# VHH binders against (2R)-3-sulfolactate dehydrogenase (NADP(+)) (comC), part 1

Every score and structure here is a prediction.

Target 1, 333 residues: (2R)-3-sulfolactate dehydrogenase (NADP(+)) (comC), of Chromohalobacter israelensis (q1qwn5)
Amino acid sequence: MSRMISLREAETLAVAALEAVGVPRWEAEVTARALIDAERDGLASHGLSRLPFYLAQARSGKVVADAQARVEVAGSVIRVDARHGLAFPAIARGVERAIPLARELGLVAVAIGGSHHFGVAGAPVERLAREGLVAMAFSNAPSAMAPWGGKRPLYGTNPIAFATPRRGTDPLVIDLSLSKVARGKVMLAKKAGEPIPEGWALDIEGRPTTDPDAAIAGSMVPAGDAKGASLALMVELLTAGLTGSHFGFQASSFFEPEGEAPSVGHLMLAFDPAHFSDGYLEHIEALFQAMLEQEGVRLPGTRRHALRRERGESLELPEAVVDELRAYAVSRV
Positions, changes and structure headers below are counted from each chain's first letter, unless a header gives other numbers; Kabat numbers aren't used for antibody chains.
F, E and O stand for the ipSAE by ESMFold2-Fast, ESMFold2 and OpenDDE, each averaged over both directions (binder to target, target to binder). V2 = 0.75 x the mean of E and O + 0.25 x the DockQ between their complexes.
Where letters were taken out, [cut] stands.
The coordinates of atoms that the task and the answers printed are left out; those that the model quotes come from them. Centres of patches stay.

## First folded at step 4 (VHH; from c29 with D102M)

Design a02
Fold by ESMFold2, look of step 5:
Structure a02 (fold): chain B 333 residues (1-333), chain A 123 residues (1-123)
Amino acid sequence: as target 1 above (333 residues)
Amino acid sequence: EVQLVESGGGLVQPGGSLRLSCAASGFTISDYYSIGWVRRAPGKGEELVARIYPSSGYTSYADSVKGRFTISADISKNTAYLQMNSLRVEDTAVYYCARYYMFWSGEYAFDYWGQGTLVTVSS
């Protein structure tokens, strides 16, 4: 059973729920909007279903509900300390500083430490692209993947995202997790009592498995095998390494209220293409045209944007999610 | 409750100037929200002509008004302004002060609007 809810009502309820656990108004609005945008884009695993976990962690003190992210600019580097609060306000402050600075300097980095779940990595790079900037984003996460040849998970699924503006149309957006498949597909197979395909996961001894229970106890296979494992290591170093945050094997769960803060890291890069060459927007269309001339090729991000347009100003959510959202909004504990 | 109240519209000859004001209440304009001026000419869609983030001072302008319009804010009065110089007949529109909701993905929507003020540029 699904229920339609307006974007405005969903935002109002999510903001009220976050305020009830001590998140200040602006931070609550930014967080709610990030979750709602994930729902609009068909990315429900990063949407409003995450809210109960953030609320529980704010209540327990694992998330510092009223953390005020601190921003320090040093040349072309914008350093953001999320102070164990939610990631979305820290991301927003970094992005807003990055836009004018990248236009001035040509290239800037936003380095965010002491942070939480990054959400949809494609979203902040798309935001930068709509301001005319080319952008990349990286984040680490609690461990899910082992080094190639190993069996102990050390790296998160560690997304890499990229976006570029396009003249007169939506940006190109690439948003990749480095596991071969989403962990949620293993969880779905477990719930259904069905096997998973070989090649998705390893058991606790590092052996390929088709058993979803063994996969959950073990590790996810990197996309591109050894090369994907190397990319996941690179993301760990670019994020947790550069920011002095927890590596994946040190980071606590994003889902459980117990334990120390996850304290993960993020890195975003923003490029003003006008500093690099003339005519970037016209030039890149030659590549896209050559791609689209091949039958079966589509540009990354097209499905996300189509879903967004189809859904307009409303969301279709499971009735249980809407009921929980309303319950959280009136609960002031 | 959030409210935006515009003033300063009117009739002016081409080449003239007007200053629009937008008094905000129910929120503090320095609390990281952005304020914009949006115009609607008869039979046309909405055009964001200028915006400001009062906390950082960041501003942006539509190409059609660059060099002629200046947006500013006075945090102590919780008020944003649009100085409109070298006005042209094409600038004739209803001008709205708006606070915009930026979707996380960077698409724009405006969540609170003023009532609008008419600017007419004619001889």
Scores: ipSAE 0.020, ipTM 0.489, lowest interface PAE 6.2, mean pLDDT 89
Fold by OpenDDE, look of step 5:
Structure a02 (fold): chain B 333 residues (1-333), chain A 123 residues (1-123)
Amino acid sequence: as target 1 above (333 residues)
Amino acid sequence: EVQLVESGGGLVQPGGSLRLSCAASGFTISDYYSIGWVRRAPGKGEELVARIYPSSGYTSYADSVKGRFTISADISKNTAYLQMNSLRVEDTAVYYCARYYMFWSGEYAFDYWGQGTLVTVSS
């Protein structure tokens, strides 16, 4: 069963739930907004349905509820320690510092360590793009993919995101998981009692499988096979490596209530086009126009932007999620 | 309860200056709950004049006021300002202070408005 809820009501409920478990107001608001935006974009897997997991982890201490991210700036590098709190406040603080610094220096990096679930990777780069910057984002995650030729998962889905401003319209946003398919699709197949297509997953022995249960117990196939595996490795090194955070195989689950902090890493790059050349927006628009002249071609992010607008001021949420959030809000744990 | 109260409007000659204030209550001005100035001129539609991200210091202006108007905020006072210099007759309007909600993606929407203050530029 699902229900319709306004964006404001959703935010109010989410914030209340987060505060109830000890998350400070600002951090709660930032987190709520991140999850709500995921809902707006039709990415429910990254939306408010994840909040109960965060809340449970906060209650258990797996997430430090009252953590305040520490920011340190040295040259072109913004170091953010999430202090095993939620990721979104740390991301927000990094982005806020990156905007003026990128404008000053031309190129900056935000390196976030000791963090948690990154959410929708395209979101922070979109934010930067809306400030006139070109941006990339990387995150590692608990293990889900094996190195190519291997069978034991070591890497997460390790998303790569990119965004650039466009003249007079929404930014172009690329958001890529480095798995061939989302794990959620496997879960849906499992629920339906249906096999999954070949090439989606490997079993625990590293063999291709169409059995959802075997797939869940095994690993996801990287997008682009060996190439995707290599990219996932790159992301692993750029995030967990550079920040000294846990690699995928060291990171606890984002969704289990108990255990050690996942302590994963993020990296964002922000480019100020004005430092690179004149007339950036006009220049890139020529490319986009050429693309759009071809029938069937859509620019990345177009669908999400459209869906966001279509949904307007309301969300459709599972009733169970709403009830659970309400329960947290009332319990003041 | 969220409230915005504008002040500082009035009659001024072309080329003159005014400073508008927007006192906010019920929330703290931040990049995520920030302030914009919107004006409505007689017979014209609504125009976003300026908006600010107080924490980052980022500002945005309408082309019509760029170089003449400056938006600022004092977080300690929970107040936003609009310094208007080199005023023109076409700047005559009711100026509203508005809170805008910033989405995680960086999109924004105005959700609370002040009562407005009239600025009249006339010789």
Scores: ipSAE 0.617, ipTM 0.900, lowest interface PAE 0.5, mean pLDDT 93

## First folded at step 7 (VHH; from a02 with Y33D Y58S Y108S)

Design d1
Fold by ESMFold2, look of step 8:
Structure d1 (fold): chain B 333 residues (1-333), chain A 123 residues (1-123)
Amino acid sequence: as target 1 above (333 residues)
Amino acid sequence: EVQLVESGGGLVQPGGSLRLSCAASGFTISDYDSIGWVRRAPGKGEELVARIYPSSGSTSYADSVKGRFTISADISKNTAYLQMNSLRVEDTAVYYCARYYMFWSGESAFDYWGQGTLVTVSS
């Protein structure tokens, strides 16, 4: 059921499939590399298995296949309008602009609106960190969590990501979803006909549930309960709020080809540490050393980077995904 | 099928110049690919001396060669060049052309490496 494929073969296939539904070459290459990178990091739910959903949405017109992200720079703010296209080209345009501006000004924001699924939030902050910048990223998403004390989902799982360069080694990368548990674990339990642990989700009336069907109809519990709900609200305001995009309760599914564009928002912050103090890279190693002196402590991002090394230049993909991408590639528009 | 072939190495006096060429074949370079020149000197490790993203024209240089070396690319010939001026004895090395894959996360790794061309700078 699985097939091994090289990174370059996967890129060629994904680009051909994206072009077949009208995505221009550069945007297709960017999108393919983003999904391949997620596979490399062991994040299959954000990898190439997502591509058929993007392809179907481009074919239906829910995603504008040939959207050209519009970039405007206003001082330290880089405004990107994704124009209801895929998020990855918009992210790439924002990051390209942010790198030189952050070095010049010390701190910049990239505000992306009218967008789609952000992918792995840790990846763009890692890219900024490999350019020597400290970075944060935020995105909203279609609703999955209720306000604390409520029962109607209003917020997405709303990731928060952070990265910092480290001298001579991989960046430290933090990538957090604000739900207590990934929604995919509920879906897996439903598929298996098994209950979910209490504390993962609430039913439609806001009551704790162990029934996966009731959980799907209801909402996910925030990580950290009320504090996580507050962070999810903050992310909504920093992303959809600042960009004039859809809040989670207004955003359509990232998975269905029907409906209007999700039109979600993203925010990235990039800091040039040289503008803040001397010797940042040497200074932060003291903290990491103190952490690593404790047996059992790992720096955030270590597992992701280790999987990257283990997989090398090959990917293991479900055969069904490969076959579907090939079917799209043959049918090129 | 993929090949990177270096040429232009040789013996040169200090203060002289050489131009290295890297002819690439068997692939089309994408916007996220780059070509680099890496040197390996006797008793030393590898040093990336210059890199170019041929599609954008963006370049970078090691501090040891800034102002003296210039990397360029001719996309129509699928060829990269390293113009080496004001050569010093310290520049003596085998110079390799390498293709780099840049991942979405910004990590780069070479995925093809040429056979190398020897540059000797001596009085």
Scores: ipSAE 0.303, ipTM 0.730, lowest interface PAE 2.9, mean pLDDT 89
Fold by OpenDDE, look of step 7:
Structure d1 (fold): chain B 333 residues (1-333), chain A 123 residues (1-123)
Amino acid sequence: as target 1 above (333 residues)
Amino acid sequence: EVQLVESGGGLVQPGGSLRLSCAASGFTISDYDSIGWVRRAPGKGEELVARIYPSSGSTSYADSVKGRFTISADISKNTAYLQMNSLRVEDTAVYYCARYYMFWSGESAFDYWGQGTLVTVSS
């Protein structure tokens, strides 16, 4: 069953739940709003349904509830230590420092280590784009994909996000998982007792499988096969590698309440177009117009932006999620 | 609990000065996009009077108060201020301190308000 809830009520509930497990107010607000934005954008898989897992991990100590991210700036590199807390506060700290620094230097990197679930990869780059910057974001995650030719998962789904400002309208936002399909879809198939399509997953022996159970025990197929696997490797190195964080195969699950901190890494790049050339917005608009002249072509992010506007001030959430959040809020653990 | 508490309002003659204070608790001002002063005059809508961005120290003002009002913040005290000089009768209003948050989506809003302090400018 689903329940309609206002954005304000959702935020209040989420913040209360987070505070109840020891998350400071600012960190709680940043986290709650990130998850709510995911809901607004129609990305429920990255929305408030994730919060119960975060809360459980905070309770167990897997997530350091009261962690405050530390920021250090050296040249064009912004280093952020998430201190095994939630990712969203660390991301926020990094992004806010990146904006003025990118304008000054032309190009900066935000490197976040010791972090957690990155959420919607497109969110921070959209924020940067709305400030007039071109941006990329990378994150590794607990292992889900094997190297090409291998059978043991080593890489996460390792999203890549990109955003650019546009003249007089919403930014273009690309948000890609490097798995062919989301693991969640396999889980749904399992629940339904249905096979999955070919090409989605490999079993523990690295062989293609249509059995959801075998798929879950095995690995997800990379988007673009070998190319996707290579990209996933690149993301591992750019994120966990550069930050000294856990690689996918070293990171604990984002879903399990117990265990060591996942301690994954993120990387964001911010470009100031003004440092690269004159007339950037006009120039890129020519490309977008050419794209849109073709029937059926949509610019990345269009659907998300539309959904955000259409949903207005209300969300539809699973009742179970709302109840669980409420339970945390009341328990004041 | 997040709180903003305004003080310093009162009765003043035209041409006079007042300094309003906004004491924040339950959060750190510097962690947010900006702090603003919003006023509501009797029978009129809300007007953003002044805003300060703690991270940069940048300020913005309504045209109606430019050159007369100055917003500032003391991060060590977690307090924002509004120095009001050359006060006019039309400045009479309830003045509210508000916290401003910037969302990832680019949307922004004042999400917390104080109870307000009354400023009356009268001869």
Scores: ipSAE 0.031, ipTM 0.538, lowest interface PAE 2.6, mean pLDDT 92

## First folded at step 8 (VHH; from a02 with Y33D Y58S S60Y)

Design e2
Fold by ESMFold2, look of step 10:
Order: C-alpha cells, then structure tokens, then sequence
Structure e2 (fold): chain B 333 residues (1-333), chain A 123 residues (1-123)
C-alpha cells in the first residue's frame, strides 16, 4: 500500500509535472525540492500531496506559472514581488540575496508580497541558520481565527518560525502556527463522531463549543488566547501590511483553481550574530545545556532532523501518491 | 442524512432569466465554509459557477458569469439561490448545488452534491 521512491525520481517527476503546466525549470526545481523536503521531515500535509493543487492553479491562471520574482534592494530591506507566482521561487530569491547582505550589514529583512502558500515556515529559517545566520519568518494565510472577543475569522493561523545555528550540530528550529490546535484534529473528531475538548474552537456566534460541526463553521481559538490573537494580528501587519498584500480575510484559497490570486505576504529577518557580540555560538550553548540537564527536555527541531537522517535518499509514500505523481509528469496542456 | 435539493431549472430563450434554489437539510449552511453551484455542460468537465460563504456573506463568481449571475443565501430557510440573468446558449448545463468546507490544511472538498437541475438555453 506504500512504496519507496528515491528523492531523485520524486524530484524528476515533480519537475516534469510543473514544467508541463508552464513553470520554468529553475522555479520547478525549487518548488519540487520544497515539497520533497517537507516529506523528508515528516510533514506530509505540506509535501507532494499539494502538487496537484499547484498544477491546477497554474492551468487556470490563478498562479502565474512563469512569474519571475522581482527583487529590489533598498538598504537593509530586500523587497521581493512574487507577481502571483508560487512562493517557493520568491523565497529562494530573497534568501540568496539576504545571506551576503546580512553578513555585510548585520541585519536584513526580506519582504515578499503578491505571493502564495509559504510552505513549511521552518524551512527557510533553517536554511539561513545553516549559513550561520539567526532568522525569523512570518506569513499570513486565508482567515481561520477571529480577533479576540470577535467571531468572524479575519486572520490566518499565521506561522512564526525561528532558527539559530549551533556549533557542530543541527540548528535549533521553532516552527509554530498560532491556533491552539490544528483544524485537522477537529476534522478527526468529526469523523469519529466524538466531541472536541472545550477551548479548541468557537461556533458561528463566538461561543465555545465541543461540537466539531459547529467548530468547523466557526473559528479556531488562538494559542495563548488573547496573547495569541495579538500575535496573529502582529503577523498580519508584518506580512500583508508591510508588503501591501491581501490580509487573511481578503486572501483566496491556496487549494481552489478558480478566482483571483491569494496575494499573501511574508517577512523574513536575518541576523549575523557576529555583528551583535563575540562568541554567540558558545554563549547560547549554556542555555541549551541548562535545558537539557532537565530530564525529558528536548530542543525544538530534533524530531524533524532525526526523521530526515533515518530516511536518507528515499521516501515512503502511499502508492496512490506515487501513481498520481507519475500520471501528472506525462500530462499535457 | 445530509441532502441538497435543487429546483428552478428549465427551458429559457437567450437573454432570459432563471432562479435556482438549493434547499439544504441535515445540516445548517452557516456551519460550513461555503455553498456553491457547479455546472457540467455536455462534453465538458465541472465548472464552479458561484459560491457564497454564508457566515461572512463573501461571494465568488466564475468570469464566464460575472455580472449576470448573483448567488445569495437565506440562513433562516437554510437555502442558497442562484439568480441567472442574461442567459446564453453557453450556459446550458446541469447545475449542481455543492457543499464545501476548508480543512485546517486549507483543502477544499466537494463532500455533498445535489441531484442536479437541467438548464437549457436555446432559441
């Protein structure tokens, strides 16, 4: 029911499928690698299962298949216009400019507008951390959460990610969304015919609910309640606000081939720690050591890295996913 | 069980009007992300014509019908409507009412469909 496929074969098939709908070679490679990396890290919801949605949107014109992100540098700000294309090439262009500029200036921002789904927010910050930079990333998304005290969803679940290099080992990586629980857990409770715990979601009238159907019609509770709602608002302003992109309530679906582009925004910050103090890598290990002295404490990101190492150069995918990937690789416009 | 029942289809001349209704039972239309109309013309695939998000009142229209069709919902009657004006021969299709909802991962699914109602536009 599952099948092993090499990373190389998976990339070849995904690139061919993207090229068939008009995505240029380099952009197709960057996109394919992002999806495959998500699979390697055990994040299947952000992996190859998303490819059909990108293909459909490229065919419909909702995603501009051959959009080539435009990059402009103004001091310490790298502005990237994704031009309603896929986010992954725009992210790659921003990161490649940010690395040398952060080393020169000490601190840079990458502001990406007119964009699509950000993917795994931990991925670009980890990439920056492997270059020796401390990094944060933010993205908005179509609405799922209401303002604190309200009932109409206006904000996405709006990830915040952070990474820092560590001496001689994998970076620390924090990657979180701002809803208290994943909406998928509500869907699982619905399938099981079971109530959800109070505190996960609100119904259409803004009341706490244990009914999964009411939760789906309503909104998700922010992680940390009022504080999480404030963080979600901050992310909206740092991303869609700074880039002139659509706020969550204005953004179209990442999955539907019809309609106008989602046009969401992203922000990444990169810091060269050598500009801030001497001995950063040694200094932060004192904190990590103190944490790890406590039995049961693990640093964020270790599970992801362990899975990556165990899988090596192969993926185990459902047979249906492999069959679909092969079918799309031979599709014609 | 969840049901969607369409009505209001029929024969009209080009330039005419029809109003389609989609009566929902077994669920409340405001409980889900959207209710929409999908059409299937002979020899063609499915086309999302219009949808409404009943909780926010937001709407979507395909470019082929924009300015001519209007979707609405009456939550108190648990019913969605599609007002179809300035009909063209190209609008001839079976029209299905469909329910959508977005998963946490942002996936849409057509999980319930009506039986369909035929709209024929001919001289």
Amino acid sequence: as target 1 above (333 residues)
Amino acid sequence: EVQLVESGGGLVQPGGSLRLSCAASGFTISDYDSIGWVRRAPGKGEELVARIYPSSGSTYYADSVKGRFTISADISKNTAYLQMNSLRVEDTAVYYCARYYMFWSGEYAFDYWGQGTLVTVSS
Scores: ipSAE 0.000, ipTM 0.113, lowest interface PAE 17.4, mean pLDDT 85
Fold by OpenDDE, look of step 10:
Structure e2 (fold): chain B 333 residues (1-333), chain A 123 residues (1-123)
Amino acid sequence: as target 1 above (333 residues)
Amino acid sequence: EVQLVESGGGLVQPGGSLRLSCAASGFTISDYDSIGWVRRAPGKGEELVARIYPSSGSTYYADSVKGRFTISADISKNTAYLQMNSLRVEDTAVYYCARYYMFWSGEYAFDYWGQGTLVTVSS
């Protein structure tokens, strides 16, 4: 069953639940709003359904509930230590420092270590784009993909996100998982008791499988096969490598309430186009026009932007999620 | 209780200057608190004029006020300011100080508002 809920009510509920487990007000708000934005964009898999897992982990100590991210700036590098807290506050602090610094220097990097689930990779880059910056984002995650030719998962799905401002309209936003399919789809199939299509996953022996359980226990097939695997490795090194965080095979699950902190890494790059050339917006618009001249072509992010506007001030959430959040909010445990 | 109290509004001629102040109480303007100025002109909707993250120095200005207005914050005084120079008739509005947050989408939301201060630019 689904329930309609206003954005304000959803925020209030999520914040209350987070505070109940010891998350400070600002961190709670940032987290709640990030998840709500995912819902608004129709990305429910990254929305409020994630919050119960975060809450459980906060209760167990797997997530440091009262963690405050620390920011250090050296030259063009913004280092953020998430201190095993939630990722969203750390991301927010990094982004806020990146905006003025990118405008000053032309190009900056935000490197976040000791972090948690990155959420929607396209979200922070969209924000940067709305500030007039071109941006990229990378994150590693608990292991889900094997190196090419291997069978043991070492890398996460390791998303790559990109955004650029556009003249007079919403930014272009690219958000890519480096797996052929989202792991969430496998989970849905499992819940439904249905097989998954061939080519989505490998079992623990590295063999193709259509069994969701075997897929979950095994590895996801990289997008573009060997090329995707190589890209995933790049992301692994750019995030966990540069930040000194856990690689995918070292990171605990984002879904399990118990265990060590995942302690994954993120990297964001922000470019000020004004430092690179004159007339950036006009120049890129020529490309977009050429793309749109072709029938059936859509610019990345268009659907999300439309859906956000269509949904307005209300969300449709699973009743079970709402109930669980309420339970946390009331118990203050 | 969280409160924001604006001051500094008034009547000014075109080309003139005003400085608005927003005194915050019940919370501390810190690295995680964001302050913005929103104005509402008669018959028009709300417009975010400027915002600041005091600790990071990150600022935003609406295109309509860019180069003319400057937002700042004094953490020691728990006060935010809006310096308005080269005022125009179209700047006439009630100016509100608000504690705000930003969505990933780039949209702004506010949770606490001041009572507002009227700025009238007229010859």
Scores: ipSAE 0.027, ipTM 0.416, lowest interface PAE 4.4, mean pLDDT 91

## First folded at step 10 (VHH; from e2 with I29F Y112I)

Design f3
Fold by ESMFold2, look of step 11:
Formats: sequence, structure tokens, C-alpha cells
Structure f3 (fold): chain B 333 residues (1-333), chain A 123 residues (1-123)
Amino acid sequence: as target 1 above (333 residues)
Amino acid sequence: EVQLVESGGGLVQPGGSLRLSCAASGFTFSDYDSIGWVRRAPGKGEELVARIYPSSGSTYYADSVKGRFTISADISKNTAYLQMNSLRVEDTAVYYCARYYMFWSGEYAFDIWGQGTLVTVSS
């Protein structure tokens, strides 16, 4: 069963829920929009289903509900301290500063520490690309993957995202998790009482498993095996390392209200292509044309953008999700 | 109900000026509401001409009108304005006032439209 709800109604309800647990208006609006945008893109696991976990953690104090991100600019580095609040306001503050600075300097970094779940990594890089910048983003997360050859999880699934503007059309957007499959798919299989396919995960002794409970207690298989494990290590160092935040094995759960803040790190890079060469936007179309000449090839990001056009100003959500959203909106802390 | 009502269109000579108004009712401007002017010339698609965030005063202009048009808002009157100077024949269009929502990805969508006001620039 599903139900249509307008974007404005969904925003109103989500903002009310976040304000009820002490999140200030602006931060609540930014967070709500990030969750709603994930729903528009068909990424329900990163959408409104996460709201109850943020609310519980704000009530418990694991998320500092009224944290205000602190921004310091040092040359080409924009340092953002999320102060154990929600990640989305910190991302918004970093992006706001990065756009004019990248146009001035040619390239900048946004380094965010003391943070929480990054959301859909493709979204902030797409935002930068719509401002004419080439962008990358990285985030670590609580441990889910072991070093190659080991069995103890130390790294998160650690997304890497990339976007570039294109002249006269939507940006190209790449958004990759470094695990072979998303950890959320294991959680869905557990909820459904179904086994997972072999090759997704290892048990606590490092053996392949089809049991979702054993997978949750164990580790996820890296995409590309040893190469993916190496990339996950790079992301840990580029994010938690550079920002002085928790590595994956030190970070608390994004889902439990107990414990200290996860305190994970993020890194975004923004490049103004006009500083690198003339004619970037025209030049890259040669590559895209060569790709598209091959029957069946599609550019990364195309499906997300098509879904947005089809959905317009409304969301189709499971009725239970709409009911939960309305229930949380009337709650008070 | 939520409404936007435009006024101020008409016939003007090239080089002349007009001021369009967009009165909002059924809502008060918020920190993240944005008001824009979109024009549709005969046989052409829609063009976002200008937008403003009324609470901050932040603005955007299309290249085709930059330096000639000015968007503003008076929060106390719940009204946005488009001052159009140095008008050209190419500016002839129906001008719509619209409220828009910017997505986390940086896309935007208009969720409330006025009925439009015709601007004709002709000698």
C-alpha cells in the first residue's frame, strides 16, 4: 500500500518532528530536504525511514540537536566542525563557502569532522556540479569491512562520489559504496526472514555466509576485493584521518540512541574547470558521445534524473511511512 | 488558498521601463521560500528571468536580462517586484510569478504559479 504526499507536506511534517526534539528551524529544513531528495531519487534507505533514528538520537543527546556547525577557512581548505550534530547542516555550510572560493582559487577542499551519516553522497557533488564545479565526496562510517586478509571490521562501507557539469543538461553523477552490496540490503533480508546471496558477506570467522544475522555480526565483502579494501582505507584516511574524527572501528552506530556520538568525517573536493583548461564542457562531450554510441550504455545519474521528472512535486511513500511521519510531527520532547 | 497575483504588464516602447508586482496570499515568506519571474515568449519555452530569497535578499538573474532587470521583495507587503529597464522587443512575453523549492541536489521546482501578465515591447 502506498500513498501520495506533496513535497511541501512531507517537509512540513519532517521539520515539525525535528523541531519537537530541539533541532532549530534552519537545520531541520536542511535535514528534511536531504531526506526528501533521497526519496525523490528512489533511495528510500537514505530517505524518511532514517528520521526516527535521528529523532531518537536527538532525544538521547547522542546527536546534539542544536549544534551549529563552525566554519573556518584556511586558504583553499574550508574546515567544518559539525559539533556532533546532524551532517546535513554542516554539509550545507561547507558547500555555501566552497562555491565562490573554488571559482576564485580553482580548487578547494571541504573537510567536515565530528559528524554523522553523510546521506546520499551523490547529492552534494551534484549540487556543486549544478554550480559549474567538478566535485568529489568521501565519507567514512562505522566499521563494516575488514582489511583484506583480515576478519575484524575496521572500515566503513565508505562512499566515493563524483559529479561533473554538462552543458545544457543534467550533471553526470557517480555514487559508489565500497562494499559489494549495501549493508541495508542485508538488513532488509533479515527483516524479511530471507537468506542473503553468497558473496555479500562473511561471518565473524571470515567465512562466506548466507545468514543475515551472521553477516551483521561479521563483515561485508569489499567491491573489487583487495582493491576495494584499499580504497576503503584511503577514504578512512582522507576523512576521519584528515579531520581528526573517529575511524570506522571507533565510530558508534548511526542507528542506536545509546553511546557517544559517531563523530565520523567527510571530505569534499571542488574544482573550477575553467582554471584548468579552456572548453572543458565541450571537450567532455566527446567521451560521452563515444560511450552512448554503444547500444545499451547509459551515463551515470540518468535514472535518478528521470525519476525526478516522473515524480514532480509529489512523493509516493508506503502508507506506514506517512503514518509514522505524521505521528512523529505531533510528538514533543 | 495559496495564491500569487501578478500586475503591471502592458505595452511599452523599446528602451522603456515597466515594473511588475507579485502579491502573495495564503502564505508568508519563509527563510527558504524563493520567488521567481518566469517568462514565456510566443513559440518559445519557459525562461527563469530572476529570483529572490525575500528573507536574505539574495538574487539570481538570467544572462539575457542581467544589468537591465532588478528583482526585489517587500516582506511587510508580502510582495515581490520585477523592475524592467531598457526593454527590448525580445523581452515580449507573458511573465509569470512563481514560488519555488530548491532540492538538496541543487535542482528546483516551482510549486505555485500566478496567471501571468503580458508584456509587449513594440514600436
Scores: ipSAE 0.212, ipTM 0.680, lowest interface PAE 4.5, mean pLDDT 89
Fold by OpenDDE, look of step 11:
Structure f3 (fold): chain B 333 residues (1-333), chain A 123 residues (1-123)
Amino acid sequence: as target 1 above (333 residues)
Amino acid sequence: EVQLVESGGGLVQPGGSLRLSCAASGFTFSDYDSIGWVRRAPGKGEELVARIYPSSGSTYYADSVKGRFTISADISKNTAYLQMNSLRVEDTAVYYCARYYMFWSGEYAFDIWGQGTLVTVSS
């Protein structure tokens, strides 16, 4: 069963739950907002349904509930240590520092280490775009994909996100998982008792499988096959590699309450177009117009933006999620 | 009580200058809040004139005021300002100070408004 809840109520509830497990107010608010925005965008898999897992991990110590991200700036590099806390506060701190620094230098990198689930990769780049910057974001995650030709998962889905401002309208936002299909689709097939199409997943032996259970136990096929695998490797090196964080095969699950901290890495790049050329917005708009002249073409991010507006001030959440959050909020653990 | 109070409006000649102030009470400027100036001219809709993110100093200006208006914030005074130079007759409006709630994606929503201050530009 689903329940309708206002954005304000959702935020209040989420913050209360996070505070109950020892997350400080600011960190709780930032986290709540990130998850709520995922809901607004119709990305429920990255929304409030994740919060119970975060809360459980905070209770167990897998997530350091009261962690405060540390920021260090050296030249064009902003280093953020998430200190095994939630990712969103670290992301927020990085983005805040990136905005003025990018305007000053033209190009900056935010490197976040010792972090947790990155959430919607398109969100922080969108924020940067709304500040007039072009941005990219990368994150590694617990293992889900094997290297090409291999059978053992080493990489996560390792998303790549991109955003650019547009004149007089919402930013263009690209958010890509490097798996051929979302793992969620496999889960849906499992739930339905249906096979998955060939080419989506490999079993534990690295063999193609159409069995959802075998797929879940195995690895997802990279988007674009070998090309996707290479891109995933690039992301792994740019994130976990540069930050000295856990690679996918070293990272504990974002879903399991117990264990070591996942300690994954993130990288964001922010470009100030004013440092690169004059008339950036006009120039790119010509491309977008050419694209839109073709029937059926939509710019990336358009659907998400539309859905946000459509949903307005209300969210539809699973009742079970709401109940679980309430339970945490009152337990004051 | 959370409130915004505008001041500094008045009558000015074309080409003149005014400085508006927005004093916040009941809350402090934070790194996830923004302050903006919205104007309403008679017979026209609302226009966002300028916005500032106090923590970062990030600013936005409408094309209509770009190069003429400057928004700033003094965190120590919990006050935002709008310096208006080279005023035009078309700048005549009630100017409202508003707090913006910032979403994770960087979108903003208005949540608190001042009572407004009248700016009249006339010969």
Scores: ipSAE 0.552, ipTM 0.900, lowest interface PAE 0.5, mean pLDDT 92

